# VHH binders against Uncharacterized protein MJ0119: the designs that were tried, part 31

Target 1, 224 residues: Uncharacterized protein MJ0119, of Methanocaldococcus jannaschii (q57583)
Amino acid sequence: MDSWNMKGSKMVDVNEITKYLPGFNCGACGYKRCDLFAEALLNKDVKLEDCPFLLRERFKENYEKLKEILKIKGKIKKEEKYIGVIDGYEADFLLKPLPNECSCRETLLIMDKKELKVGDYIRYRPLGCPIPHFAKIIDEYHGFYIIHVVGPSHRITGEKIEYKDVGIAIVVAFEGIVEGKVPEVGKTVKFIPKHCMMQKVHSGVVVQVEGKRVYIEGIDLKVF
Below, E stands for the ipSAE of ESMFold2; O stands for the ipSAE of ESMFold2 at other seeds; V2 stands for 0.75 times the mean of E and O plus 0.25 times the DockQ between their complexes.

## First folded at step 21 (VHH; framework vhh_7uia_1)

Design ye5 (from ye2 with G110S; at its last look DockQ between E and O 0.54; V2 from the best seeds 0.00; counts 0 for: pae E 4.8 > 2, framework grips, unsure alone 60.2 < 65)
Fold by ESMFold2, look of step 21:
Structure ye5 (fold): chain B 224 residues (1-224), chain A 125 residues (1-125)
Amino acid sequence: as target 1 above (224 residues)
Amino acid sequence: QLQLVETGGGLVKPGGSLRLSCVVSGFTFSSYYMSWVRQAPGKELEWVSAIYSGGSSTYYEDSVKGRFTISTDNAKNTLYLQMSSLKPEDTAVYYCATYPSEEEWLKSYSESDYWGQGTQVTVSS
């Protein structure tokens, strides 16, 4: 992996650390080889001072160089792994709202069709999730409803918002901005919507990509 | 019947502290996942923090890590969010939410929302 010549953004690898260690492979630090100690330094499992030879005058320059390298590594953010809290599965990315929107867009198929229009507030349970949701309808597309998930804040503010209870709805699509590796059209992906109260992994098929904006269909909500 | 009630919101100056409480009934904390989410008007609904596995596992969104602490008091059946070093960007309605146990799911789905009503936090001079 290449080192980046950006101040405070450099990626440090084990080989850069190992070449400044004494190289005796003596085991005094608790690791039988110096490259293993270097790996432990990157993982923050040990301190530089656990190598007794680095504290000697002979290795003062090595010690100061390693402090500089590890200080930079300590500021270098590792690539984030996205793990669902309740299910423990790894996701490919987080899905954020579109700019200036309060949640990812979800597209619903609503089973109990009352008269619904854009601007209506609804209460529903997504099929496959036990948590009832409150949402605002922001658009309609060929009998599907596009919504933002909202909180029931009217109970505190005293605003009179009438939520239409539509029962169970199927989430058929998500749309949002990728945080992480942007997928290719046609791929099956795992993702976590940032607004998800349970931080659970969802899956689906990417239908459209424009920069970091993605549209995902064939949604599978994993529960328990 | 599951009930969640948030309290402890209010006005606070930047750098100040607040402690949010969520008093719950109808379930055992050690069996459940519980979380705090927040939303400012017109802004994204944001997951903030969670507590799981009987209170031994805690999780935080990066922007609140080191400033907020989630905890429970099983004797009082209460979930807490201790908020410190508050910033104007923390202004929002805060909700507690739970993921019901299998037993709770079967009994109370149609009667319960699994969300609290929310409590307003405003960080301003």
Scores: ipSAE 0.219, ipTM 0.596, lowest interface PAE 4.8, mean pLDDT 77
Fold by ESMFold2 at other seeds, look of step 21:
Structure ye5 (fold): chain B 224 residues (1-224), chain A 125 residues (1-125)
Amino acid sequence: as target 1 above (224 residues)
Amino acid sequence: QLQLVETGGGLVKPGGSLRLSCVVSGFTFSSYYMSWVRQAPGKELEWVSAIYSGGSSTYYEDSVKGRFTISTDNAKNTLYLQMSSLKPEDTAVYYCATYPSEEEWLKSYSESDYWGQGTQVTVSS
């Protein structure tokens, strides 16, 4: 049941934790699925007691087993300050990609009208940032485009993909996983997206929270 | 107009060294804030290191601190990343990027990318 890295250190994975959770996928802990809660336990973002069913007598043995597993993994809560490199401002958290995705999601309003579809690669300049970005469109929503920021790596190998230059776009939302204190809906936050090339502090308003997953609108790339 | 070209990537064994170069043209090199970023296959872009050439301040991501050294040669308009004690986790395409001054940006028609084409670094036995 245990996993180990190549150095001989014990490594506990999500599947080992998930086996001992109740498995109801009920959302009472702030996560829609128990495997998401297991991941949060490994990242030390939550406590076992945040699952109310583990506190019931029915799950006492599961709870004690999970305590053993997690005590082997670690004992110290994570503390970090997030300081923007280019601007020196403190952010509330770092924004990381969603599970199984290669980048945080950005939602764009594209100013230049073009025929665009899911799967297209685009070049755009975010309004408020002087640096052109490259992205893949992964979804469309009511005239907005959801994208992953990418490097132009296929420009180096296999020169078959053409980026559509869409000019200026407005970044209307970010979506990703919080590293740090999870904010409340309705709060104005400062954050640093992991993919930001200059590690600049961004701001916006939290619209939705599911565990560590957040959706942020009202994006401001310029801080005064 | 502004152009950045990376070179120096390659295949090395763990523990090896490489020096990446980024030759810039179309602006006065010593006036720009510059960085190295990287992207491994299927992973997000990650900031690695930065330098302010006019001010000589340097910055490093924690996982590369002590192993990588960022520097410039203003006579050659070149940014360097000296990489040592390389690990398989350092495998990525490496890009140089710059944050333009307001003056330079106002002279541009947004035709410049402000980052280069990339160079592949592969660390494997």
Scores: ipSAE 0.329, ipTM 0.700, lowest interface PAE 3.8, mean pLDDT 78
ESMFold2 (binder alone), look of step 21: mean pLDDT 76; pTM 0.787

Design ye6 (from yb2 with Y33W; at its last fold request DockQ between E and O 0.64; V2 from the best seeds 0.00; counts 0 for: pae E 2.8 > 2, framework grips)
Fold by ESMFold2, look of step 21:
Structure ye6 (fold): chain B 224 residues (1-224), chain A 125 residues (1-125)
Amino acid sequence: as target 1 above (224 residues)
Amino acid sequence: QLQLVETGGGLVKPGGSLRLSCVVSGFTFSSYWMSWVRQAPGKELEWVSAISGSGGSTYYEDSVKGRFTISTDNAKNTLYLQMSSLKPEDTAVYYCATYPSEEEWLKSYGESDYWGQGTQVTVSS
């Protein structure tokens, strides 16, 4: 038996929002179920008017009540959980790209160096991941290469982009923006890079923090 | 030789639907995880959805949850992404990808990227 049932009073949450939605589970708002739309409303990811049925006469009172609830309660901060898809483990945070960048930055040690320069496109296999990555070199630092991961869109667009195959590379660092609790310098963290195609948990040591921007070294890409 | 081939992209109006297909050959479909990822020009490479090799577990990125459905047809060795209530921000090249074993990777080294070639989805008003 759930102890919540025995204690009485409860806070407003997704279920309170869901009670005032039409309940048709029709998908017209972009969500297959109304409880998913309620969660999105609470997070301010959508607008009430994205549900076309709330604009109808039958739901006029529901609409006005939801406007009041969302004004008074605002976005209720939901406990965020970041679960790796392949491994099922919980990470401390999601690592997102820096503003206006197409991926988190990775810093590579390339084992079999070629003549490489900033602006070059490469194909590499990260040591510890079986999936080849495509990337653009955005900077170079004392023999390390800083890259953005990109999709191989050249295959569709017909653009002639030569991807230099550099073989195996070691990812020695990640840099990005924390979604979740910002870590302290010196801590070992678990994180999921948003650009990871399989959403697996990575680990490393935080060496620099500036606001939500973090630089993580000692990267561990073990197969879990 | 592993091949992944996406089809089903195209131009649709906002609110429309599309079904993407990824036909896989040279690979035992039911043994490995499959995923959809996407990237718009100049935008973030983004994981969209994944399904276990057995087909028993499905996962979705929050922005597509409730709108997209991933599925498989093991008899046809095909991965699907059913997309509904499409928005302009869903415009991207969509790729299917797989997570091979080290053994499978070594057999196909230099011959496969474990990504498909991609299919363009354009949602335009």
Scores: ipSAE 0.618, ipTM 0.831, lowest interface PAE 1.9, mean pLDDT 81
Fold by ESMFold2 at other seeds, look of step 21:
Structure ye6 (fold): chain B 224 residues (1-224), chain A 125 residues (1-125)
Amino acid sequence: as target 1 above (224 residues)
Amino acid sequence: QLQLVETGGGLVKPGGSLRLSCVVSGFTFSSYWMSWVRQAPGKELEWVSAISGSGGSTYYEDSVKGRFTISTDNAKNTLYLQMSSLKPEDTAVYYCATYPSEEEWLKSYGESDYWGQGTQVTVSS
């Protein structure tokens, strides 16, 4: 049975628990950040006393309030959280492929001035990421190339595909479907592309929004 | 040159188990993070699981939590993915990949792929 669709009249929220934690993000409880500890409390994976600071006089009222909050039973609607794995930063949303496409679109500035055409397969290294990616060029835009990221499937399928090695490329834009809060044009956002192998937080400026479809420029592979 | 080789894929029935292995070799075996990624035919490339280079922190995509376990054997330079309660939607090519430290990145800039060749997992009755 899927109990996800059933609701009681009262819920306990992870953010409500986090509000009363010390907020030091010190790791002493075994979790890198206090909001992760709050989630673990809700899941009954830990006890309040696993945070050593909650037992100190300074936090006596917080501790008692948290005991009251955690007595409340019920399935809590979890707030959507997108946390980068390698960097631990919170993103505003996950970026998913456009409908009927196998990847978010990336727009590349390719440093090597090779003759490239739509339909070509390339191997490139995004500036700011040590890991080479594989892609198919799906369009050309004012000297930039629009691509779908793919896995190196030629290595296992035996399909004869020549991947052109273009070396370093700069990712100048992402386009995809938002899972999470859709921001307005002009916002600086943090996001995780679904195909990112390490779920690293990216950032950029939203240039266009159409429903849940967003186009993001000014890309930085490191959160600023 | 860093090399990653996946093994352990195959055809299994729903509810079955498989253990994927990724043997890492080269002059330097030191990685900041290691990851399993998968791609089904015509579908997006998806992150599955990651483990820190220290082996202390593990992370899982929600649909595999409780069913898959990522681990390492430092003595054998091997990454594992223990898969259980397999479902047809787990059918994909699975790749191991590594995110090098800054020091390793600078020493091998442009000389390594940091991806394995992939191993096919097929879950079908």
Scores: ipSAE 0.506, ipTM 0.773, lowest interface PAE 2.4, mean pLDDT 79
ESMFold2 (binder alone), look of step 21: mean pLDDT 79; pTM 0.796
ESMFold2, fold request of step 22: ipSAE 0.398, 0.449, 0.422; ipTM 0.733, 0.764, 0.734
ESMFold2 (binder alone), fold request of step 22: mean pLDDT 78, 78, 79; pTM 0.793, 0.792, 0.796
ESMFold2 at other seeds, fold request of step 22: ipSAE 0.467, 0.392, 0.479; ipTM 0.768, 0.733, 0.771

